# VHH binders against EKC/KEOPS complex subunit cgi121 (cgi121), part 76

Target 1, 174 residues: EKC/KEOPS complex subunit cgi121 (cgi121), of Schizosaccharomyces pombe (q9p7j3)
Amino acid sequence: MILPLFPETQVHVFVYENVSNCAAIHEQLISQNPIYDYAFLDAATILYKKQVYSAIIRALEDRRDEQMKTKTIHSEVILSLSPKTEISSAFRQFSMTKKSKNIVVVKIDSKLTEEEEFERLDKLVEGNRVEFSDEELQKLIDFKVLKKNYKLDPSTLENPLASILSSIALRGYS

## First folded at step 9 (VHH)

Design zz26 (framework vhh_7yz9_2)
Fold by ESMFold2-Fast, scan of step 9:
Structure zz26 (fold): chain B 174 residues (1-174), chain A 121 residues (1-121)
Amino acid sequence: as target 1 above (174 residues)
Amino acid sequence: QWQLVESGGGLVQAGGSLRLSCTASGFTFSSYAMGWYRQTAGNEREWVALITKSGSTDYADSVKGRFTISRDNAKNTVYLQMNSLKPEDTAVYYCTARHYDSKWRPTSDYWGQGTPVTVSS
């Protein structure tokens, strides 16, 4: 995918259901294995494609403006999903855990084609790939998690897209 | 016994180039992913570059476009070509050899002794 504001940046997003090896993946992330240089998100936290793209755009803006708060662009994506710029809270809220079952995986600045990333990622993730679409994401979301992460009230929860996108765009450090 | 021997470090002016080499012995080099890490005073080791046994490469954001990793299986050697060097690149550079299983989990992990690189302003 090519972003209009960042036409030179390659972006790939993958969704996996019924992942059986989240504990093993989590260990690789903790050990900072470079093969796992992706943003691994818990799908329970993602409702819309636009939510992911907004976080990516925000992370790329922060990199462009030399305002990144984390060490990698992928960590910056995770931070950018949060309405506040507290790093440890953002990771607790959005990153996959040992107990995750469904994940969203983001790759920025890929050296590989999308097809090559599919092949590589299928070896890392023991689960079923599904389409990156609003329909598939809405099957995996946990509305209690979404409400807590974005501070949604009942009136906002019925149509949360604008509130979520605004929270990502207007977080406190830029 | 296994060995990783780094060479090519030294003092260079900002904007200059260096090529680091790491020669391996005592294990089947072609079966290992090879990488480079660096450590600056007061900081933890940070990953710089990786090349898999198939030749796929990956880089830390801080070095993308400036550094290139490559390997020569006939010589059991991995290289790091460092261009457009900045004072911030000053560090001890470590060669690593890592064996990954079919799920990309590390099963063996070897480290060199490190080679210092100093980039003056």
Scores: ipSAE 0.000, ipTM 0.174, lowest interface PAE 15.4, mean pLDDT 83

Design zz27 (framework vhh_7yz9_2)
Fold by ESMFold2-Fast, scan of step 9:
Structure zz27 (fold): chain B 174 residues (1-174), chain A 121 residues (1-121)
Amino acid sequence: as target 1 above (174 residues)
Amino acid sequence: QWQLVESGGGLVQAGGSLRLSCTASGFTFSSYAMGWYRQTAGNEREWVALITKSGSTDYADSVKGRFTISRDNAKNTVYLQMNSLKPEDTAVYYCTARSYTEYRKGVEDYWGQGTPVTVSS
């Protein structure tokens, strides 16, 4: 995956459903194990491909401008999904937890092909791979979680894309 | 107030062995994951090995099968046993204690001062 604004940056996004080892992965993330240097997101929080790409673009802009607020580019992606620039809240809202069942995994600056990353992630994640598509994401979303994270009202929840993207782009201003 | 003190570095010939030690004080050692990184002049620190608080271990591909990380919670010490050393292993080796990520408390890393290892051909 090539992003128009960052054509030199390799980006891969993976989706896993029915993951049985989230507690083990969570322990590795708390340990800051470098093998697990990915953004592990709870799929209950992600509705659209554009939502993930917008957060990636924002994180890359922050890195380019030397304004990252977190330690790694992958942590910056998690922060960038939040409408508020509050690190602990962003991680509670969007990161995978030991209780998660479906996850979205983002890799930035991969030295590997997409197929090689899948081979590597299959060794770390005990679940079923599915396509990174709006159709598959819509099967895994929790609308109560989405509504709470982006503060959506019932009318906005019927067509939330623009509100979500604006929240990501304008975090700290709205 | 946290302290990590590395020891065991030195000069060794290719094919030899060294054991690095890192003793911690000022925190609850058994609650932290422990790791080793290394750095050569002009390069960023490279991860070498990690042991979690539950005792699971992981290694960089370049050292897998040759290096072994272990810990002794009673002595507040983490070890790196380095076997079949190569000239490419020449570096300053750093001990690190890993805390909660931004996920909970914020990112906290504790680092030692480093111990030099030189492997001659």
Scores: ipSAE 0.352, ipTM 0.738, lowest interface PAE 2.9, mean pLDDT 87

Design zz28 (framework vhh_7yz9_2)
Fold by OpenDDE, second read of step 10:
Structure zz28 (fold): chain B 174 residues (1-174), chain A 121 residues (1-121)
Amino acid sequence: as target 1 above (174 residues)
Amino acid sequence: QWQLVESGGGLVQAGGSLRLSCTASGFTFSSYAMGWYRQTAGNEREWVALITKSGSTDYADSVKGRFTISRDNAKNTVYLQMNSLKPEDTAVYYCAVRSYDKLSRYTTDYWGQGTPVTVSS
C-alpha cells in the first residue's frame, strides 16, 4: 500500500498466527541478517490497524525530518509504537520475542507487490497468515500486555484506540 | 476551527510562473507537514508537493524540478513556487494539512477552498 503523504514509500503489513520459528527469526534479527529486513512485532501488543499505521507514519515522518532515534526505519516503527522514549523499553514492549506465537510484520520501502513480498516473507516465517484487520488483531491481543504498555485504566478501556494514539503521539513530549 | 486559505492563483502563459500561498489558522502550524494538491474537473485530487515539519520536501514526478514548496512558520504560511508552467498544470490547487503528523493528532484532513490556476498555451 501507499500512504498519501509518502507516495514513494510502499508499505506492507502482514499478520501471522501460530508461528513456530519465532526463536529462529529472533536469532537472525540479533545477527542483523539483511534478509530479515522487517519490523517484527508481537501481535499480543497490537489491537488496531491504526495503531500500526500510526507507528509507521510517525517513523516515516521522523526519517524525513531526520529525527530518527534508531538505526533503521523498521526499528523506528517499533519505537514509535511505544509511549516511552527508551529504545530498549520499546523493544521489550512491542518487538517479537523468542516466545512469541503471533506476529505482525511490517515492511517499509518495499519494491515488491504485496503478493510478491508475502512470498518472500513466507519463506522466513513458519506460521499461518491471517488478514491484517482489527477483527483478526482482536483475536491475538493480550489485554494485560496492552494495558501495561499504554497504562490503560477502566476509563480509557472504553476507547483504547484514542488512548493508544495519544500515547504514541505524546512520546517524548511529557 | 482549523482553516486554510489559498491565494495566488490566476491566468498565466505557458512557461510562466506563479506563487501560491496558503495561510493556516486554528492549529499549531509548525507541528504539521503541509501539502499541495491539485484537481481538475471530473478527476480525482492528486498530490503535488509536501513539506515536513523540519522542512524536508517531496514532489510528484510531474512537477519535480519546476515546483518548490516552502513554509514560513512565523506566518503560518506554506508556499508553492510554480515555474515553467505547462497547460497540463491547469487545475484548482488546494492546500492541505495531514490528519496525522509527528504529534499523531487524529483528525480529518483539512483543505482550503482552493485557488484556480490556468496555464494557457
Scores: ipSAE 0.000, ipTM 0.186, lowest interface PAE 14.5, mean pLDDT 90
Fold by ESMFold2-Fast, scan of step 9:
Structure zz28 (fold): chain B 174 residues (1-174), chain A 121 residues (1-121)
Amino acid sequence: as target 1 above (174 residues)
Amino acid sequence: QWQLVESGGGLVQAGGSLRLSCTASGFTFSSYAMGWYRQTAGNEREWVALITKSGSTDYADSVKGRFTISRDNAKNTVYLQMNSLKPEDTAVYYCAVRSYDKLSRYTTDYWGQGTPVTVSS
């Protein structure tokens, strides 16, 4: 995928359901193994493709402007999903955990093709790949988690997309 | 030479408990993640539980809340505590070594011989 505001930046997004090795992946992320340099998200927190793309765009804007708060672009994507600027809170809210069952994996600046990244990730992730689509994401979302993370009320939960995107875009503003 | 010796299987009534053990030798046990898998006749092996070298655990949905995986690095042993057993838990249970190889992937490096568990109704 090529983003209009960042046409030189290659982006790949993968979705896995019924993942059996999230605890093992989590250990590799804690050890900062560079082979796991991806944003590993809990699919329970992601409702729309646009939610993921908005966080990617925000992270790329922060990198362009030399304002990243984290060490890697992938960590910055995780931070950018949160309506708050606190890194620890963002990771608790959106990152894959040892108990996750379904995950969304983002790769930015890959020198590999999408097929080569699929081959690599299939060796790291023990689960079933599904299409990165709103339809598949809607099967994996936890609406209680979504409401809590974005502080949605009943009036916004009816169509939360605009509220979620505004929360991502306005992160750090009063 | 890598060896995994499984024990603790047997016949148990529904609602009962069993503890499976898997003792490893021939490799540095504390450096590897360990898993439990099960297989019924005519079906592929399915994953049941995982424990990482740091002690982090994960479980298949079918056993979550009923089974507990643990390890004792001093004894080179991984355990599977099985509570509230159901007839559908009847299977041959396999211990497996999970490693992270130079190609950056988790693989199942070695399988035990298996230990049968039969849960009567």
Scores: ipSAE 0.000, ipTM 0.092, lowest interface PAE 18.8, mean pLDDT 81

Design zz29 (framework vhh_7yz9_2)
Fold by ESMFold2-Fast, scan of step 9:
Structure zz29 (fold): chain B 174 residues (1-174), chain A 121 residues (1-121)
Amino acid sequence: as target 1 above (174 residues)
Amino acid sequence: QWQLVESGGGLVQAGGSLRLSCTASGFTFSSYAMGWYRQTAGNEREWVALITKSGSTDYADSVKGRFTISRDNAKNTVYLQMNSLKPEDTAVYYCTARSYSLKDYRPLDYWGQGTPVTVSS
């Protein structure tokens, strides 16, 4: 995919359902294994493709402006999903856990094609890949988790996209 | 007051072998993943190998099949067995202890001072 503001940046997003090895993946992430340098998100927290893209754009803007608060661009994506600038809260809210069942995986600056990244991830992730689409994401979302993470009230639940995107874009500036 | 002390580097002929050791003190060795990185003059450090606290191993493509990482928790030591050495393996080799804090999600990295390895043709 091409991002209008970052046309030279390669971005790949993958969605996996019924993942059975999240505990093993989590151990590799805690070990800072370079092979696992991706943003591994819990799909229970992601409702829209635009939610993921907005976090990616925000992370890339922070990298461009030399204002990243985390050590990697992929960690910055996880932070950028949060309406707060607090790293530990963002990871608790959005990152994959040992108990996750469905995940969204983001790769930025890959030297590999989408198909090559898929082949690599297929060896790391024991689950079923599904299309990165609003339809598939809406099958995996947990609305209770979404509401809590973005502080959505009943009125904003009727149009959560605008509220979510505003929270991501304006993080740390309120 | 933590330390990582590397040893075993030196000059070796192409096709030869070396075994690097790294002994840790001042932190709970068994709680950390251990790794090796290398650096040539004018270049950034590149990852070579990793062993997790459970003993799972991974390697950079450039060394896979030639290098073996292992650990001895009783001795607080991680090893890198380097076989079939090539001139391109010439670098300063750094031992690292790595963790990601689950409480505050900050990387915790400890680095040794490095041990030079020169592979002559």
Scores: ipSAE 0.586, ipTM 0.850, lowest interface PAE 1.7, mean pLDDT 89
Fold by OpenDDE, second read of step 10:
Structure zz29 (fold): chain B 174 residues (1-174), chain A 121 residues (1-121)
Amino acid sequence: as target 1 above (174 residues)
Amino acid sequence: QWQLVESGGGLVQAGGSLRLSCTASGFTFSSYAMGWYRQTAGNEREWVALITKSGSTDYADSVKGRFTISRDNAKNTVYLQMNSLKPEDTAVYYCTARSYSLKDYRPLDYWGQGTPVTVSS
């Protein structure tokens, strides 16, 4: 996938359900294993494709503007999902945990095709890949977590996308 | 001074294949992403495929799995291999070189004259 605003950057997004080795993956991430150079998100916190894309775009913009707040582009994606500026909070809110069951995996600056990237990632993730779509994400979302992360109320729950995107875009401007 | 010249269009039956070529001149070809768009009369140009300078590719959903974009930097040429063509693929296909303003990253596209592709039922 190529984002219009960043034509030189290839992005891949994968969704896995019923992942059995999130704890193991988490340990590798803590150890900063370069083989695990991805953004691993808890799918329970993701409702829309546009939510993920918005975070990716913001992260890429931060990189472009040399304003990254985190060490890596993938960690910046995680931060960019959050309405909060605190990195630790963002990770607690959106990052895959040892207890996660379903995950969204983002790869930035991929040099591989989607299928090739999947083959690599499939060796790391023990779960079932599902389509990256709003329909599939809707099946995996925890609305309680979503409401908490973005402070959604009954008036915004009818169309939470706008609120989510606004939160992402306006992080640090409240 | 930037020039793009498309070729390879023509008439083909449904299920058939075509290979489009676009030769670039007037700029450093290898430094830019290249893409293909298509347009039908009365409609806006729609994106078909894009290839980065590093060779990464992306496709519109409507052509994914059927079309393949590639480039030969030595020949300053970008290609579009179109397989399993459908009547809805009928359009004028345009080659583009993607550039961006350095100050604000505003997209700047350069276009060729286009090559017509007609897919009959």
Scores: ipSAE 0.000, ipTM 0.211, lowest interface PAE 11.2, mean pLDDT 89

Design zz3 (from z1 with T96A S99G S101D Y103W Y104S P105R; framework vhh_7yz9_2)
Fold by OpenDDE, second read of step 10:
Structure zz3 (fold): chain B 174 residues (1-174), chain A 120 residues (1-120)
Amino acid sequence: as target 1 above (174 residues)
Amino acid sequence: QWQLVESGGGLVQAGGSLRLSCTASGFTFSSYAMGWYRQTAGNEREWVALITKSGSTTYADSVKGRFTISRDNAKNTVYLQMNSLKPEDTAVYYCAARGYDKWSRTEDYWGQGTPVTVSS
């Protein structure tokens, strides 16, 4: 996938449900295994494709503007999902944990086709790939967690997408 | 050969102000974004403020409105003006020059740190 604003950067997003080895993946991430050079998100925290795209774009903009706050572009994606500037908070809010069952995996700067990247990732993730769509994401979301992460209230719940995107876009401006 | 030397730390009462300085040598200062971080014992180093080559600034929410990062390229120095200090601001403050490797990972070069203690 190519983003219009960043045509030179190839991005792939995958969704897995019923992942059995999140704990193992988490250990590899802690060890900074380069084979696991992805952004691993907890699907329970993701409601919209645009939420993920917005975070990716924010991360890419940060990189472009030399304003990355985290060590890697993938960690910056995780940070970019959060309305908070604290990296640790962002990771607690959105990153895959050992207890996660469903995940969204983002690859930035891929040199492979989507299918090739899938084959590579499929060796790392023990779960079922599902479509990256709002419909599928909606099945995996934990609304309680979503509300907490973005401080959604009855007024903002009428249009949660707008609130989420605003939170992502305006992070650090409040 | 890269060197960053922080200064300006010390003891200050809550509500007080300090100005930290970081002087760089051994590299082209103007070519790098500069940042301030802080760390308390037993905790991870946390990002506080960043200033890009062009002078664009960003802040952690915890210090926004109170801290100001600036740079003087002629003096190879980055500053952190800390106002309205709180006890929770107590930490060792580190200056960092930020680079990026070919994989778009940050490569930070650190100073030795300067301690800041805010008493209640």
Scores: ipSAE 0.180, ipTM 0.636, lowest interface PAE 2.2, mean pLDDT 92
Fold by ESMFold2-Fast, scan of step 9:
Structure zz3 (fold): chain B 174 residues (1-174), chain A 120 residues (1-120)
Amino acid sequence: as target 1 above (174 residues)
Amino acid sequence: QWQLVESGGGLVQAGGSLRLSCTASGFTFSSYAMGWYRQTAGNEREWVALITKSGSTTYADSVKGRFTISRDNAKNTVYLQMNSLKPEDTAVYYCAARGYDKWSRTEDYWGQGTPVTVSS
C-alpha cells in the first residue's frame, strides 16, 4: 500500500486468526529480534481498517516532524492507536500478548513487496491468514476491550468509527 | 555499573575461523536476549545474530550457515563462532543485551567492540 501523504513509505497490513505461537512471537519481540520488526497488534482491539491507517498516518506524521515518543516507527504505530500519550498504557491495551489468538501485523518501510512479506510472515506466524477487511476484523474484535480502550459510552458504540478516528488524530490535544 | 566486554577478535586469513566472547557484569544476564552486531567505517551497525533467553537463535542472511551464536548463563557470556570467514566480514563486532523496561521502552546495554580483520 502507498499512502497519498507518504508516497515513498511502503506499508503492509496482515491479519492472522487462530495463532498458536503468540508466546514464541512475544519472546522474539521483547528480544528486539530484527526479523520481527513489525507492529504486532491484538486483533481484539481493532474494528476497522481506517483505525489502523489512522494510527499509521499519525505515526508517520510524528516521525516526519521529529516528534516520535518511541524508538521505532512500529512502536509509534502502537502508541498512536491510543487516545492518550502514555506508552505503557498503549502497549498494554493494543499490543499482542502471549495469550493473544488473533493478530494484526503492520510493516512500515518494507524493502519487500506485499507478497514477499507474506512469505516471510507465514514462516513466523503459526495461524491462518485472513483478508485485511472490516468484515474479517469485525469477527475478531472484543467490544468490551474496544469500549475500555477508547472510553466509549453506549451511544457512540452503535457507530464508533468517527470517535475512534478523532481519538487517534487528536491524541495529546484533549 | 554494567559492562559488556568483547574479546577474541583479531587478524585471520579468508576461510579461517574466530570465536568471539562477550562477558557481562552489573546486570542480570539471564534476563536479556543477547545479540552480535558489526560496523564498518561509514556504515550503520548491522545485526549479525541473536539468541533469546530461552536459547532460540536467529541469523542475518549474510552469515547464516557460517556463524553460530551461543550463551553460557553460568559464565554470563555470549559467544559468536565465526567459520569460513570472508574479507566482507571485516568489521568491528559489538555485543548487546536487548530488552524492554516496565514502560515498554527499549533497555539496551552495548559493548565497546572488538575488531576483526579478514585478509585474502
Scores: ipSAE 0.505, ipTM 0.811, lowest interface PAE 2.1, mean pLDDT 88

Design zz30 (framework vhh_7yz9_2)
Fold by OpenDDE, second read of step 10:
Formats: structure tokens, sequence, C-alpha cells
Structure zz30 (fold): chain B 174 residues (1-174), chain A 121 residues (1-121)
């Protein structure tokens, strides 16, 4: 996938449900295994494709503007999902945990096709790949977690996407 | 050979001010964004402030309006002016050079020993 604003950067996004080895993946991330150079998100925190795209774009903009707050573009994607500036909070809110069952995996600067990248991920993730769509994400979301992460109230729940995108875009501007 | 040396920490009362300094050596200072992080015992380091090569700045929400990051390329030094300090600001403060994963960079690879800041209530 190519983003219009960043045509030189190839991005792939995958969704997995019923993942049995999140704990093992988490350990590899802690050890900073380069084979696991992805952003692993908890699908329970993701409601829209545009939410993920917005975070990716924000991270890429931060990189472009030399304003990354984290070490890697993938960690920056995780941070970019959060309305908070604290890295630890962002990871706690959105990153895959040992207890996660459904995940969204983001690859930035991929040199492979989507299918080739999938073949690589298939060796790392033990779960079922589903379509990266709002429909599928909606099946995996935990609305309690979503409401907490973005401080959604009854007025903003009518259009959660707008609130989420605003939170991502305006982080640090409140 | 990369070195970052923080200084300026100490004990200060709430509402007080401190100015931290970080002197860099072993690399082209002007070619890197610089940042301040802080860490308390048992917790992960949190970013506090960032200044780009061009001088653009960004701050964590918790310090925005109180802290100011600046740099002097002639002295290879980055500063953190800390005003209106709060007990919650108590931490060891670290300086780092900022790079990106698509380039060979010391991003979070090199740290100094840090400078402790204690804010009493």
Amino acid sequence: as target 1 above (174 residues)
Amino acid sequence: QWQLVESGGGLVQAGGSLRLSCTASGFTFSSYAMGWYRQTAGNEREWVALITKSGSTDYADSVKGRFTISRDNAKNTVYLQMNSLKPEDTAVYYCTARGYDRSYSPTHDYWGQGTPVTVSS
C-alpha cells in the first residue's frame, strides 16, 4: 500500500484474530529482535482503518519533520495512536500485550509485496488473518477500552471517528 | 567516542527553577535533533522535550509552558530551562541525540549518566 502523501514509503497493515502466541511475540519485542520489526497493536483498541492510517501518517510526518519522539517509526506509530504524549501511556493503551488475542500489525518501509510480507509474518504470528476493514475491526474492538483511550462521551460517541482523528492530530496542542 | 554529559540537576523547592545542560562530543552535533528524557526508579524513560536541527521544539504535555529546550551548536550543548517545578518533575534527566530508523543514527543508543532533579514540596 502506498500513501498519497508519502509515495516513497510502502506500508502494509495486517489484522489477525485468535492469535495464540502474543506472549511469545511480546517477549521478542522486549528483546528487540529485528525480525519483529513491526508495530504490533491490540485490535481491541482499533475501530477504523482511518485511525490506523492517521497514526501512520502522523508518525511519517514526525519522521519527515525530524520530530520523532520514539526510537523507531513503528514505535512512533503506536505513540501516534494516543492522545497522550507519554510514550509509556501510549504503549499501555494501544500496543499488543501478552494477553492480546487479536492484533493489528503495521509495517513501514517494506521492501516486499503485501503477499511476501504476509509470508514473513505468517512465520511469526500464529493466528487467522482477516481483512483490514472497518467491518472486521468493528468485530474486534472493545468499546470500553476505546472510550477510555480517547475519552469519548455520549456526544462524541455519535461520531467516534471524528473524535479519534482529532485526538491523534491534535496531540500536544491542547 | 560518542559522549553526552548532563549537568545542572539538584534540589529545588516547588515553584523553583533549574537549568540543565547537556554537552555532546564525538559526533556532528548540528546534524542531530536533541532531546531530554526523564526517568524515575522502576519506570521507563519518558521524553520531555525535543529540539530539531532547525530549532523547532516540542514538549510533553506535562511540561508544556514550564520547560524550554534550546541549543547552542557552537558549544555542542542543549539546554533545558525548567520553571515552575513540581514534585512530579522529580527524576533523573537524560539527554540524547535523535535520529531515525532509516538512517544510521545514535537514536537512544547513547546516554549520559544523567543529572538528578529533586523537587521538594
Scores: ipSAE 0.293, ipTM 0.710, lowest interface PAE 1.5, mean pLDDT 92
Fold by ESMFold2-Fast, scan of step 9:
Structure zz30 (fold): chain B 174 residues (1-174), chain A 121 residues (1-121)
Amino acid sequence: as target 1 above (174 residues)
Amino acid sequence: QWQLVESGGGLVQAGGSLRLSCTASGFTFSSYAMGWYRQTAGNEREWVALITKSGSTDYADSVKGRFTISRDNAKNTVYLQMNSLKPEDTAVYYCTARGYDRSYSPTHDYWGQGTPVTVSS
């Protein structure tokens, strides 16, 4: 994908369900294995494509402005999903865990084509790839997790999009 | 406090072999992933090899098939066996320990002081 504000930046987003090797992937991530330099998100925390894109845009803005708080652009995406500027909290809230079953994977600045990234990720992730769409994401979301992460009232859960996007956009300024 | 001490660097001819060692103290070695990076003058550190706490290994494409990383938890030591060395492998080699905290922060690292390797043609 091409982002209007960052037309030179290639972005790929992948969704996997029924992943059986999250513990193995998690070990590679905490080992800082460069082969695993992606943002691995727990799909239980992602409701909309726009939620992911907003976090990507925020991370790219922070990199452009030399204001990144984390080591990599991919960890900055994870931080950018959080309504707070706390690295530890963001990773606990949004990052894939050993217990995750469905994941969203983001790659920024790939030197590979989307098809080549699929070949690489299919070797790393033992699960079923599904379309990156609002329909598929809504099958994988955990509304209890979403409510806690964004501090949503029950009434807001009927239409949470605006609240989520505002939380991402205003992180560090509210 | 923590220490990582590299040894085994030196001068070798192209096609030769060299084994680097890195001995750790001051932290629970078996809980950390261990890696090797290298750096040439004026360039950023380049990843070379990684071994996780479970023993899974990975390598940069430039060294795959020639270098082997291994660990000995009883000796708190990680090794890099370098075979079929090329002049392009000339660099200072750094040992690193990749720990994690409860937040899974990607910024936590311990580093050695580096050991120089020179490969002549």
Scores: ipSAE 0.510, ipTM 0.795, lowest interface PAE 2.0, mean pLDDT 87

Design zz4 (framework vhh_7yz9_2)
Fold by ESMFold2-Fast, scan of step 9:
Structure zz4 (fold): chain B 174 residues (1-174), chain A 121 residues (1-121)
Amino acid sequence: as target 1 above (174 residues)
Amino acid sequence: QWQLVESGGGLVQAGGSLRLSCTASGFTFSSYAMGWYRQTAGNEREWVALITKSGSTTYADSVKGRFTISRDNAKNTVYLQMNSLKPEDTAVYYCTARSYPRTSDKLYDYWGQGTPVTVSS
């Protein structure tokens, strides 16, 4: 994928449904195992491709400006999905957990092709890959979780895109 | 306050063995994953091995089958048993403690000062 402000940055996004080994993956993530250097998101929290792209762009802007609050670009993507700047809250809200069923995986600065990253992830993730599309994401979202994470009211919940993107863009607004 | 102290490095002939130790103090050792990295002059640190807090282990392909990482929570110590050593294993070996920021607002990674290993051919 090409990002207008970061055309030199390699970005891959993968979506997996019916993942059976989330507990094992989670243990590797909290251990910061280098093999698992990706942003592993709970698909229950992601409704749109633009939601993921907005978080990636915000994380890349923070890295460019030397304002990252976390140690890795992938952790910064997770933080950037949250409307708040509290790291632990962002991870609780958006990072995959032992109980996750469907996940969204983001890789930034890969030295590998998309096909090579898929081969690596297929060995780590025991699930079914689906297309990274709004249609597929909308099958995996939990609207109760989305509403809670972004504090959406009933009228906004019917068409939440603009509200979500504003929340991401204005995170930690000074 | 916190410390990671590596020991066990030295000079060894190719095909030999060494056991590195890393003793931690100043934090709750059992709550952290422990790892080993190595570095040669002019190069970035290379990951070698990791052991999670539950004891599951992973290794870099270059050391798989030759190195074994283990931990003793009662002694706050992580070990790296290195067998069938090769000249390319020559490096300064660093111990690290790793955690996730789910319970804090800051990601904490602890590093030791390193212990040198030289493998002669």
Scores: ipSAE 0.485, ipTM 0.788, lowest interface PAE 2.2, mean pLDDT 87

Design zz5 (framework vhh_7yz9_2)
Fold by ESMFold2-Fast, scan of step 9:
Structure zz5 (fold): chain B 174 residues (1-174), chain A 121 residues (1-121)
Amino acid sequence: as target 1 above (174 residues)
Amino acid sequence: QWQLVESGGGLVQAGGSLRLSCTASGFTFSSYAMGWYRQTAGNEREWVALITKSGSTTYADSVKGRFTISRDNAKNTVYLQMNSLKPEDTAVYYCTARPYDKYGRITEDYWGQGTPVTVSS
């Protein structure tokens, strides 16, 4: 994928359902294992492709402007999904846990092609790969989690896209 | 105060073996992931191997099948057994301790002073 403001940045996004080894992946993530340098998101928190892209763009803007609050660009993507600039809350809300079943995986600055990253990730993730599409994401979302994470009221919950994107773009400013 | 003290480096011929050791003090060793990195002149440190607190191991592709990382919690020591050494393995090897950080906060890793390994052809 090509991002309008960051055309030189390689970005790949992968979706896995029915993942059986989330506990093992989580152990590697908390150990800061370099092989696992990806943003591992709980798919229960992601409703749209644009939601993920907006978080990626915000993380890249923060890196460009030397305003990153986390150690890696991938952890900055996780933070950027949150409507608030609070690291522990963002990770509790959006990162995969050892009990997650479906995950979204983001890779930034890959030197590999999308297919080569799939080969690498397929060795790390024991689950079924599905297309990164709004249709597939809508099968995996938990609306209770989405409502809580973005503090959506009933009026915005029926069409939450604009509210979610605004929250990501304006996090930490209001 | 924390310390990581490395030993076992030296000169070895291609095809030979070396065992590196790194002994930790000043923190709860058993709660940390431990790793090895290496650096050649003019290059950034590259990751070599990691062992988690549960004993799970991972390796860089360049050393997989030749190097083995292990730990002895009773001795607060992490080891790197290096077999079938190649001239390309010549580097300064660094021990590191990785704090548990599931939130991705900016944390500093603990590092040793490095131990040089030279593999002659």
Scores: ipSAE 0.451, ipTM 0.764, lowest interface PAE 2.3, mean pLDDT 87

